# VH-VL binders against Protein-tyrosine-phosphatase MKP1 (MKP1), part 6

Target 1, 143 residues: Protein-tyrosine-phosphatase MKP1 (MKP1), of Arabidopsis thaliana (Mouse-ear cress) (q9c5s1r149to291)
Amino acid sequence: ECSKVADHIYVGGDAVAKDKSILKNNGITHILNCVGFICPEYFKSDFCYRSLWLQDSPSEDITSILYDVFDYFEDVREQSGRIFVHCCQGVSRSTSLVIAYLMWREGQSFDDAFQYVKSARGIADPNMGFACQLLQCQKRVHA

## First folded at step 17 (VH-VL; from s1 with heavy chain R31G)

Design t1
Fold by ESMFold2 at other seeds, look of step 17:
Structure t1 (fold): chain C 143 residues (1-143), chain A 121 residues (1-121), chain B 107 residues (1-107)
Amino acid sequence: as target 1 above (143 residues)
Amino acid sequence: EVQLVESGGGLVQPGRSLRLSCTASGFTFSGSWMDWVRQAPGKGLEWVAEIRNKKESYYTYYAESVKGRFTISRDDSKSIVYLQMNSLRTEDTALYYCARLFYNEWYMDVWGKGTTVTVSS
Amino acid sequence: DIQMTQSPSSVSASVGDRVTITCRASQSVSSYLNWYQQKPGKAPKLLIYYASNLQSGVPSRFSGSGSGTDFTLTISSLQPEDFASYFCQQGYSTPLTFGGGTKVEME
């Protein structure tokens, strides 16, 4: 359930977020908790945590935080760290942020980035609002 | 040259306080995590406390044996980390090292020379 | 807390000998196991991190191996400057904990 999407990026749900052994065995150094109102920072003294407060709702605006998330992913990559990005099930919120990052960093279209993430994590399924937002901002997020 | 220099050790009576300082040079101090580790006479090493960098909100963590009595802090403008030690006990007698922690693999790659704290009588 | 047990507590050896020091964790620490050298009156010096990675400036005669609970530090051909104490340290879980040390002494 801990899906490797890039050398420094792993995606999953709360079940993995609660399992220190899975996180440590994958060399995780940082945890991006997309659902800070639901999931606590389970191992705060053992990892670097950052929490977001995203709803899995088509009306949730993710575009306003994308460049902060990109900067964070790049900070982790430059430190040779590995970030675990999670929400409850690792389906919509966490995967949407990773899709956006691949669009920005690799210059991929939404469709290509989505298929790449889905090949690494078959249950990836951004909600319609997130998908629409990423399509609308595609030009803006390309590197 | 990356360097850590501890100071502020001494002889104190139980129940008293002492503040240790550790001055860093040769690296970007503000981006580092800093730990204190102690070594009692003739004994092994014991982790004492840790303070993270600004990106990690300067979070602090303590060994159970010192929690509530010791406070780690830092001044990034001076490149100094401190250990305020209150309510000292004889079992706190040790050589106190300051160390830089690399959190990717949780190792300490730079250590100071240590400063001796003796708690007696 | 994760207890780290080193063996042997001391070893007598001669220059040129192969020296092997072991470290056992009370639970799996994955590969989060580091090795330090400490000479009398000096601070510890990092030798090996993440079970097997040699720290910069450390001679290649030092090597580390293992994962999970059992780890080994090997000095392939002991040199006069290698007579020292050696400590393992787990980085898997706070509090960070150290082994009791192994003193490598001249025979």
Scores: ipSAE 0.645, ipTM 0.877, lowest interface PAE 1.9, mean pLDDT 92
Fold by ESMFold2 at other seeds, look of step 18:
Parts: C-alpha cells; sequence; structure tokens
Structure t1 (fold): chain C 143 residues (1-143), chain A 121 residues (1-121), chain B 107 residues (1-107)
C-alpha cells in the first residue's frame, strides 16, 4: 500500500516501489530508496531517485544521515513534489526516517510522531534501536 | 523575459556532424531540466533528448532514434544547453527546439524559436 | 513507447464555434497529459497541463478533461487567434510522446 503521511510524503514497501502506476497515480516525483543494496532504482528515467543503504538492525546508525534526509524532504516540499520513502516492507527503516522528520519539522515528541505515522500506516514499527536513537534525538533537535 | 534561443542549425550532408546551442536567460538555468524536441517539415513533434540538473547528476536520456549519435550536454556557468549531432541522416531534418521541462507533471513551459537542420546530399 | 492518437486531424470552424479535440493514449497515462498550441512559424505554447490545469496567461475558453487513456481539449467559443494546430503530449513515461496534431482552420 502507498500510505500518505504528509502532503509531500508517502511511505511503502518494495511492492509499491516497483509499480509505476501506483507511484504515478499518487503523483510521486521523488523516491527515497532506503535499501539500495536490495532494491534497484526501478524507473530511473521517470522519477528522481536517492538511495540509502540501511540495515533493519538495532545497531544501524540512522542519526548520522538525518539532516541530509530532512534537507531532501524539504527540497521536495519546496518544489511542490511528492516523495515516496520505502524499504522492503515499509515498516521500520522508511517509517523511522519519516517519524524523525515529523519530530524535527513539527516539533513533535517521538511518541506523538510515531502515533501520527502509525495512524496513516498501521504496520509502522521502527526497530528498538531506531526508536532509541530517535528518543535521544528529541533533546538535540526540536525539543 | 524568460527566453531560450537556439543556434547552430544549417545544411549538412548525411554522415556529418552539427552542434546546436541553446542560450537561456531570465530564469535560474542551473536548477532546470532541459529538453530538445524536433519537428520535421509538415510533421508533428518528437521528443529527442533531456538533461537533468546538477542535483540529479546531469543524467541524460535520449529517444531511441538518436541514441548513440546525439549527445546532450550543458554548461551552467554560461546557461547553455548543447546538442551534439553525429552521423546525421536525412530523417534528422527538422526544426529543433530547446525547452524547459517541469518534471512534476512532465510538461515543457518555455520553448525557444527553434533552429533548422537540413540533412541532404 | 506510449502512442498518442489525436482526432480529428483537422477541423474547419467559424469564430464562435465550440471546438473539441480528442487524444487517446495506447495505455493509461493517469492525468499526465498536456496540451500545446502551435501557430504557423512559431514554437508550441503550453495551454493545459496535468489533464485539466490551465497554464497562466491562457484564456479561460480553453479547458481540458479526461484521465487514463481518453482526453479532450475544448475551446468554448473559438476566437480568430485560435486558428492553429493543437498537440497532446503524455508525461507519464519516457520517452515523452506527442499526438499527431489537430489543425483548426477557418471555414
Amino acid sequence: as target 1 above (143 residues)
Amino acid sequence: EVQLVESGGGLVQPGRSLRLSCTASGFTFSGSWMDWVRQAPGKGLEWVAEIRNKKESYYTYYAESVKGRFTISRDDSKSIVYLQMNSLRTEDTALYYCARLFYNEWYMDVWGKGTTVTVSS
Amino acid sequence: DIQMTQSPSSVSASVGDRVTITCRASQSVSSYLNWYQQKPGKAPKLLIYYASNLQSGVPSRFSGSGSGTDFTLTISSLQPEDFASYFCQQGYSTPLTFGGGTKVEME
């Protein structure tokens, strides 16, 4: 399923990432592929791609890339684009990045941002390491 | 105030080369995607090539009819798009337009006047 | 490649007439369908983008409708400056492709 989380942000798994009609019907212009080592850029000439190489592991450090991801989400928003953020299942990696963005952009706590994302995508479930990292980020970035 | 001006067209024999230029003004050229579209005499429009901006790594894409023969490039410091056309064929005879592409909905909102390329013996 | 078929290829009309032009795609293009006007000796000019959005500066007598495979450009009351050729273009998939055009000419 392609889940709309914000005006410019959509989340899903590889099933959506490889379906051009779903992407185009949702007006997607940009694709953030969290799993570049697993999923290719399926429609490179038809979208703007960025790839990350994240493992769904509690030991994976996502905090080092967050501001680059935030800048990219803001760039898409400023261009009136729509970004599809995906991993394999659209459960942990992609949702964690979107939760972090809402914490930063909207000033939400981790819990509030997580519930917001989960209301839009019920299977959202960051792994424990990602959740801990985002809780720690709460103090440093946007209260 | 937004303008695209093509140049470099002319009469050339098959197998020869030409380089077209498109000079942009009145907008932030470096952030734009740029396309070439051609129109054969009395015919419709045919998309030819596209070059993306620096943020998109200057990726280039081509119509199948010109792949391997044409090369699109750009110089952001001069606000110029080029189309290098090698191994020209009679079928390449057309009026060549450069255009600014808006990639959210994939339309061309700014077009130049065009430059004529005639390929004949 | 997505083929775009326009009809009619030409139409003779008088000032004040309602003119409709159709465009059919060989596969769904969602709403990624744009319309251009081209007057003799001039470059194409964008009229409608994303099926139905009127480009800034284009008169409101122009309108677009449709989605999927079937699209229509309508001129509600033809004006003397509207005698021109009209082209549809799909933006769903590269290569971008254009319809064959419709020439609107004075009766």
Scores: ipSAE 0.635, ipTM 0.873, lowest interface PAE 2.0, mean pLDDT 92
Fold by ESMFold2, look of step 18:
Structure t1 (fold): chain C 143 residues (1-143), chain A 121 residues (1-121), chain B 107 residues (1-107)
Amino acid sequence: as target 1 above (143 residues)
Amino acid sequence: EVQLVESGGGLVQPGRSLRLSCTASGFTFSGSWMDWVRQAPGKGLEWVAEIRNKKESYYTYYAESVKGRFTISRDDSKSIVYLQMNSLRTEDTALYYCARLFYNEWYMDVWGKGTTVTVSS
Amino acid sequence: DIQMTQSPSSVSASVGDRVTITCRASQSVSSYLNWYQQKPGKAPKLLIYYASNLQSGVPSRFSGSGSGTDFTLTISSLQPEDFASYFCQQGYSTPLTFGGGTKVEME
């Protein structure tokens, strides 16, 4: 399932990432692959790829990469592109990055951003470590 | 004024090499993706090669008919795209255009006037 | 590779006529279909992108429609400067491919 979260942001899992027709029908121009260690860049010549190497573990530190991810999301938005953000199932890693972005871009609390993402993608469920990290940094993200 | 000017075409024998240049002006060249498209006499347009910008690691892509023989490259400091054509064949005879690609919808919004390559024994 | 079949190959028309040119793709290209005009000795000029969007500076008598495999370029009232060749191009999948062209000639 390819879930539209914002005008330029779509979220999903590996099943969507490897289906060119779903990606093209949604106007995807850029792909952020959160799991570069297990998912390849399936259609390198047809999209713009950026890969991250995130584990779905409470001990994985996502806060260190957030502003690089925000910059990339903004670059895509400024170019009028559409970015597909994915991990394996589109549940924890990809949704956590999008939640963080909405906190930063829209000034939303973690809870408000999470509920917004969950309304667009019902299986969104950041692991407890990611949720705690975003709660702890929401003051800094809003600065 | 946005402009692309190709050069380096000519008459060449099969098996020989030729290097085309495309000089860009009037836009931020370093941020653009650049393509080569050719048109054989009396025929339609055929996409040949593409080079992406620095943000996209200068990735290059080629039509199957030229893969292994042609190399696209760029010099951002001079705003030039090159097409090195090795092992030329008579079927490579065409008018060669360089073009700026807009990758969101994959269209070419700026074209040069082209340079003619004739491969004949 | 996605084959683009363009028809007709040539059309004779008079100033003021409505001209319709079609493109068919061998598989769905969604809306990734672009149209170009080319006059003899000149470079191609972008007219329509993403099936139906007019490029800046293109007269509103040009319009594009279609989705999937079937696309149409329409010139609502042909003008003297519109006698040219027209090409479609799919942007759905690399390699990018073009239709064979349609020459619009004065009757």
Scores: ipSAE 0.615, ipTM 0.872, lowest interface PAE 2.1, mean pLDDT 92
Fold by ESMFold2 at other seeds, fold request of step 18:
Order: structure tokens, then C-alpha cells, then sequence
Structure t1 (fold): chain C 143 residues (1-143), chain A 121 residues (1-121), chain B 107 residues (1-107)
């Protein structure tokens, strides 16, 4: 349920987000909540939170926020922290942001980054709009 | 050299107020979380309050025993953290330490030498 | 709140002795357990963080072990400067809480 994707990146859904013991046992220090309109910051005094308000819709534009998300992931990496990235199910929104980060940080194609994330979390499945957006911006994030 | 120096302690009567200061040097104060911990004479340590950095919106947290009476604050331009203590009680009598918190593992690696607060009639 | 119970409350020991101090949490704190030394009239000094990591500048005779609810601080060969009080502290949940302390004193 709490899927480790990289040394500093973990992915999951609301069930993990509201379970402090799972978060602490995985050494989580920071939480990126992709669904701030649905899920509260369950343990605000025990973690560093950042909230986004994304819909799981092909028409939702995630490209405009990518560099803010990358900056946050890099802040956590620089502090030797561990970030838990979640949406409701840990399938589309949170997974898409992590795929985008791997494309940017590691220079992976969308397909390679997606395969990598899916190997760590088998239910990873960005909606087609997110997948299309990441494919279209691949050249830009590789710059 | 990383240092924390507390000041402002003293003898006060119950119900009165006192303001403690902690001056930091030798590290990037504005990026650090800061805590107050107290120790009653001959007793153990009690966490009192915490203030986060600007990136964390300066959020503050308090032990239940002091909530509503004490206020932690900071001035990043002067590298000072404060503890405003109102409605003091005899059980607040302690040596008050300022500490730097590392929040990845939630430990305090730098402590000041403390400032004594005595609350008595 | 998470209560931290230390045992023993005091120990009389001689230089060269192996000293073991235990700390028990009222619920699991994972590995978020830190150890401090406090000499009379001085501020606490961090010894061990995250259950077993030795803080820089701390002598290697100090070690920490444990996870979950039960933790141990060990001094492998007590030195004259080690006569002090020792405190554990959980970092799992706010409010941060400390054990009651263990005083290590000269026999």
C-alpha cells in the first residue's frame, strides 16, 4: 500500500495517508496531498504538508504545476527526507506527478518512467489526459 | 560555532508574565525549527513549545500544560526565538532551554545553557 | 500522549562497568527514539538519534538498540565522565515526550 518508488519518494492512497504508523514506519517526513478538497492534512503537527487540488479528469491541466512539484521533491531530497505522494487511490494523480519527476530528474521517457513506477506500484494508471500531457511535454522536461 | 543563548528568566509571582529570549548564532536560523524544553529542579525534561520556519508558515505547537498561556514566536532578522509566558503558575518553575530541532528524526542537537524561571509567592 | 518509562531510575556503577539503560514506550514509536546525557548543571547533550545512530563527537562506547516499544542504551565500559543522568525521548508524535531519566552514579 505504501509503495517505495525512489529513495525519497513513496506513493499511495488515502488509506495510507490516514495511518500514521505506516507513514512513520516508512520514515516519511513530508506529505504531498494531491486532493486537498477531499483529504485533510491528517497529522499536521507530525509531518510537513503540501496540498494540491487536482481532479482525476483527462481535462485537468497538470503541466502548469510540474516545476513547483519538482522543486518540492528536490527540497525533500536535499534535506534527506522522504515524501509520501498521495491522492484517493494512489492510481492516477499522485502517480502522474511522480512519473513526471522521474522524466525530469532521470531523463527517462514517459514510457520508461511509467514502467518504472508501475513496477513499484502495480495499480499505477495515469488517466489518458495526464499521459498525453506528459508525452507532449517530454522534450521540455528533459531540457 | 553553533550557539543558543537564553535570557529573560527571573523570580515572579503567580499570575504574572515573563518573556524569555533565545539568541541563535553560527547556523541559518531562518531555516530551522526551534523548541523550548523545561526542567523543574531535580526533575526530568518536559517539551514546552515549538515554532516552525517560514517555509512551514511559522506554525506553532504547545504542550497541553501551557496551551493558551504561553506563546512562542520568532524574529528571523535578529535570529531570536521568544517564549511569552502569561498567567504563570508555581508548577511552571523550571530551567528553560532553547533547542534546535531536526525534524527528519525529531531530535534536538543544539541546546542553550538555559534560563531559570521561579514562580512563587 | 506517548509515555516513556526508563529503567532503572538509578544505577551505582564503577569505572569499567558495562551499563545498560532501558526505555519503554506506551505504544510503538518505530525507531523515533533519541538518547541524551545530562551532567549536573549542564544542558542535555544528544548521544543517539533514531534508535541507534551515534551523534558526531560521541564516544563509540555508547550504543543504542531497539525498535517499536523497547529500547536500550549501552555504555560498554563506563568512564569517569559518564556519571550523569540519561534520558530517552520519542520523536514519533507531538507532544515530544521524555523518559523520567536514569542516574548513573559512582558506587
Amino acid sequence: as target 1 above (143 residues)
Amino acid sequence: EVQLVESGGGLVQPGRSLRLSCTASGFTFSGSWMDWVRQAPGKGLEWVAEIRNKKESYYTYYAESVKGRFTISRDDSKSIVYLQMNSLRTEDTALYYCARLFYNEWYMDVWGKGTTVTVSS
Amino acid sequence: DIQMTQSPSSVSASVGDRVTITCRASQSVSSYLNWYQQKPGKAPKLLIYYASNLQSGVPSRFSGSGSGTDFTLTISSLQPEDFASYFCQQGYSTPLTFGGGTKVEME
Scores: ipSAE 0.651, ipTM 0.881, lowest interface PAE 1.8, mean pLDDT 92
Fold by ESMFold2, fold request of step 18:
Structure t1 (fold): chain C 143 residues (1-143), chain A 121 residues (1-121), chain B 107 residues (1-107)
Amino acid sequence: as target 1 above (143 residues)
Amino acid sequence: EVQLVESGGGLVQPGRSLRLSCTASGFTFSGSWMDWVRQAPGKGLEWVAEIRNKKESYYTYYAESVKGRFTISRDDSKSIVYLQMNSLRTEDTALYYCARLFYNEWYMDVWGKGTTVTVSS
Amino acid sequence: DIQMTQSPSSVSASVGDRVTITCRASQSVSSYLNWYQQKPGKAPKLLIYYASNLQSGVPSRFSGSGSGTDFTLTISSLQPEDFASYFCQQGYSTPLTFGGGTKVEME
């Protein structure tokens, strides 16, 4: 359940988030908790945490936080760290942020980034609102 | 040259206070996590306290033996980490080291020479 | 708290000997096990981090191995400057904890 998507990015659900041995065995240094209102920071003294408060709802706006998330992913990569990005099941919220990052960093289309993430984590499935937002970001030229 | 220099140690009676300082040079102090580790005479090493950097909100952690009595703090503009030691006990007698922690693998790659704290009546 | 047990507490050895020091954790620490050298009157010096990685500037005669609960520091051919105390330290969980140390002495 701890899916490696990039050298510095791992994705999963709450089951992995509360299993210190899986996190430590994968060399995780940072944890991005997408669901701070549901999941606590289980091992605050043993990792670097950041929490977001995202609902898995088509009306949830993820585009407003994307560049802060990208900066954080880049900070972790530059420090040779490994970030574990999670929500409850590791299906929609966490995978959407990682897909967006690959679109931004690698210049991939939504479809290419989604397939890349899905090949690493087969249950990846952003909700339709997140998918639409990421497609609109891909086409943005006048923001 | 990367360097850590502790100061502020001395002889003090039980129940009194001391403030230790650790001055850093030769590296970007503001980006580093800093720890205090102590070594009682003829004994092993005991982790005491840790303060994270600004990106980690300067969060602090303490060994249970000192929690509530000791306070770690830092001044990034001066590149100094402090250990305020209140309600000192004889079991706090030790050589106190300041160390830079590398949090990816949780090791201490730079240590100061230490400053001696002796608590006795 | 994770307790770290070192063995032996003391070793008498000669220059050229192979010296092996063992560290055992009370629970798994994965590979989060570091080794330090401390000479009398001096601060500890990092030798090995993350079980087996040699710190920059440390001679290749030092090596570390192990994972989980059992770890070993090996000095393949003891040199005069290696007479010192050696400590393991787990980095898996706070509070960070150290082994009791192993003193390597000339005999």
Scores: ipSAE 0.647, ipTM 0.878, lowest interface PAE 1.9, mean pLDDT 92

Design t1
Fold by ESMFold2 at other seeds, fold request of step 18:
Structure t1 (fold): chain C 143 residues (1-143), chain A 121 residues (1-121), chain B 107 residues (1-107)
Amino acid sequence: as target 1 above (143 residues)
Amino acid sequence: EVQLVESGGGLVQPGRSLRLSCTASGFTFSGSWMDWVRQAPGKGLEWVAEIRNKKESYYTYYAESVKGRFTISRDDSKSIVYLQMNSLRTEDTALYYCARLFYNEWYMDVWGKGTTVTVSS
Amino acid sequence: DIQMTQSPSSVSASVGDRVTITCRASQSVSSYLNWYQQKPGKAPKLLIYYASNLQSGVPSRFSGSGSGTDFTLTISSLQPEDFASYFCQQGYSTPLTFGGGTKVEME
């Protein structure tokens, strides 16, 4: 359930987030916890953590934090690290951030980035609000 | 030339304090994690403390044997790591190294030559 | 804490010998195992990181292998400058811990 989406990006849920052996066997160096109020930073001394507090709700605004997330993903890539991005189930919140990053970094459309992430993690399913937000910001992210 | 130079070691009585310094040069110090490792005479290496960089909020971690007595800190503007050692004990007698930690694989690729701390009555 | 056990504690060897040093962890450390060389009066020097990666500038006669709990450092043909102490270190879990060392001596 630890899904490799890019050389430096892995996605999953809380079950992986609390399993140090899976994280270490995949060479994870950094953890982006999308649900900091729900899931703790299980191994703070053994990884680099960053926590966000996102609800899986169509009304949750993810676009306001995207460039901070992109900056963090780029910091990890530049250090040759591997980031594990998770929410509770690894379905909506974490996958939405990774889709947005691929749109920005690779110049992919929302549809292409979504299919790319879904091919790596079949349960990826951004809620309708997140999908709409990413479609709306596609021009901004590509420009 | 990447270099770490420790200083501040010496002979002190048990219960006293001592502050070690480690001056870094030849690399971007502010982005690095820094560790202290000690080696008692004729013995192996013991990890002592670690301080992370600013992006990691300067978090510090300590070996249980020194927790509460030692404090690691850093001054990024001077490229210096400090180890404040309080309530020193005879078992703290060692050669103290500072090292640069590479946290992807958790290895120490640059070490100083060490500074000697002797705790004796 | 993860305990690291090295064996042997010392090795008497001649130039040209193949020397093998082992390191056993008290629990799996995946591939987070590093090897250092230390000569008398000098700081440790990184040789091998992440079980098998040779550090830049380290001669190819040094190699590392293993994963999980059992790791090996091999010197394929011992040279005069290789008489030193060797330490393993796990990087899997804080606190970072070192093996007790193996002294490679001329005899």
Scores: ipSAE 0.672, ipTM 0.881, lowest interface PAE 1.7, mean pLDDT 92
Fold by ESMFold2, look of step 17:
Structure t1 (fold): chain C 143 residues (1-143), chain A 121 residues (1-121), chain B 107 residues (1-107)
Amino acid sequence: as target 1 above (143 residues)
Amino acid sequence: EVQLVESGGGLVQPGRSLRLSCTASGFTFSGSWMDWVRQAPGKGLEWVAEIRNKKESYYTYYAESVKGRFTISRDDSKSIVYLQMNSLRTEDTALYYCARLFYNEWYMDVWGKGTTVTVSS
Amino acid sequence: DIQMTQSPSSVSASVGDRVTITCRASQSVSSYLNWYQQKPGKAPKLLIYYASNLQSGVPSRFSGSGSGTDFTLTISSLQPEDFASYFCQQGYSTPLTFGGGTKVEME
């Protein structure tokens, strides 16, 4: 279930995160672990890791970290790297960050970015709090 | 032009210490990962140590044969990588190369000329 | 750790010959396999990275192929400057490991 969403962005869950062969076969260079309190950095010496501590809760504030995440995604893209973004199941937290990035970088509405991500990963389903936050800050994240 | 120049090698007795230096020029040193690779006389190549850049928190990794005895470090302001070698053994005798690592495909595209370390009584 | 086995250890060849060198990994390294040339008294020089990509400035007579555990370096028409030792190196997993080398010598 390693879903390619963009040339440099892949999304999945913990099952992929702990499978070095899937990560290497997809040319992954960087890993964004959205759930550092649950999932360890499984192959720290073989990839570049960044960990976040996001709960899958409508009350979790993802807006405050978006520009740090965008900067990280852009750094990977500029170095011709490939980033694997994951949470536990690859459904809400990881997909929400990727949706936000597409809104910012491509100028897409929330609905268009969500549909794009969902076409690449059919189980993508941000929780209502994340969806609401992205809709509310849509003007700020657009490039 | 991109260059790496090693120095600090020499003849030393077992149990002693030696520090190697690698001076870089012609590229953005602070953004690069740097490795040490050694080659014993008449033998193949052995990876020794690696230090990542500041974005990767200067993480260091070592071959098991040198772990606990060797320390890799860097000074980005001087564009220098160091290898502190403590408790030297005769099996550490080798030509030591400094190399720049590209981590996308994990290859070394720039190597220095090497500096010789000889450990003997 | 991933062991890299090169074959043959030595090749006697003449200018114009086609030379092939084999590298086998103890487990799959995907395409993370690099090739280096080393002339006597000189540092290694990168030839091929990621199994088959030719490094800038390397002559097109050099080519690499393979994936997984079995890899080949080919010199299509040996030139006088190609007499050297050749090493493979896996980049799949740390510690990075090298093959034992293949010396290409003049007959």
Scores: ipSAE 0.655, ipTM 0.882, lowest interface PAE 1.9, mean pLDDT 92
Fold by ESMFold2, fold request of step 18:
Structure t1 (fold): chain C 143 residues (1-143), chain A 121 residues (1-121), chain B 107 residues (1-107)
Amino acid sequence: as target 1 above (143 residues)
Amino acid sequence: EVQLVESGGGLVQPGRSLRLSCTASGFTFSGSWMDWVRQAPGKGLEWVAEIRNKKESYYTYYAESVKGRFTISRDDSKSIVYLQMNSLRTEDTALYYCARLFYNEWYMDVWGKGTTVTVSS
Amino acid sequence: DIQMTQSPSSVSASVGDRVTITCRASQSVSSYLNWYQQKPGKAPKLLIYYASNLQSGVPSRFSGSGSGTDFTLTISSLQPEDFASYFCQQGYSTPLTFGGGTKVEME
């Protein structure tokens, strides 16, 4: 379930987040925990953690944090690190952030970035609110 | 030239305190994680403490043998890391090294020459 | 805590010899195994990180191999400056732990 999406980006759920051997075998250095009040930082002394507090709800606003997340992904890439991005099941919240990053970094449309992430992780399925938000911010992210 | 220079070691009685300093030069100190490692006479190396950078909220971690007695800290403006050692015991006698940790693979690529702490009556 | 067992504890060798040092972990450490050299009165020096990567400025006669629990440091042709102690260190889990060391000395 630890899905490689880019050289420095891996996506999954809580089951992988709890498994140090999977994380270490994939060379994970950083963990972005999208669900900070729900899932703890399981191995605080062994990784670099950053927590966000996102609900998997169509009304949750992810747009306001996107550039902070992009900056963090870029910082990991520049340090030659590998970031594991997770929520509870690795379906909506974590994949939405990675889709947004690909839109920004690669200039991809929402549909193209979504298909790219889905090809790496077949269960990727942003909720309708996240999908709508990413479609609406596509021009801003590209320009 | 990348260097770490420790200071502040000495001979002290059990129960007393010492403060070690490690001055860094030749690299961007504020972005680095810093560790203390000790080596008792004729013995192997023992990890003691670690302090992360500002981005990691200066989180600190300690070996169980020193937790509650030792405090690691840093001053990024002076490029110095400290080890405050309280309630010293004879088993704390060692050569204390300061090291720069690279957390991607968890190795220490720069070490100081060490400063000696001797705890005896 | 992860125990690191290093062997041999010492080896007598001559210039030009191939020297092999082993390190065994009490549980898998993946590839998070590093090697250091320490000469008397000197700071430890990183040689190999992440099982097999040669640190910048380290001669190519040094090499590392292994994964999981069993690791090897090899000096392909011992030089006079290589008489020293060598330590392995796991980076898989805190607390970071070191092997007991191997002293390479002149025969």
Scores: ipSAE 0.666, ipTM 0.882, lowest interface PAE 1.8, mean pLDDT 92

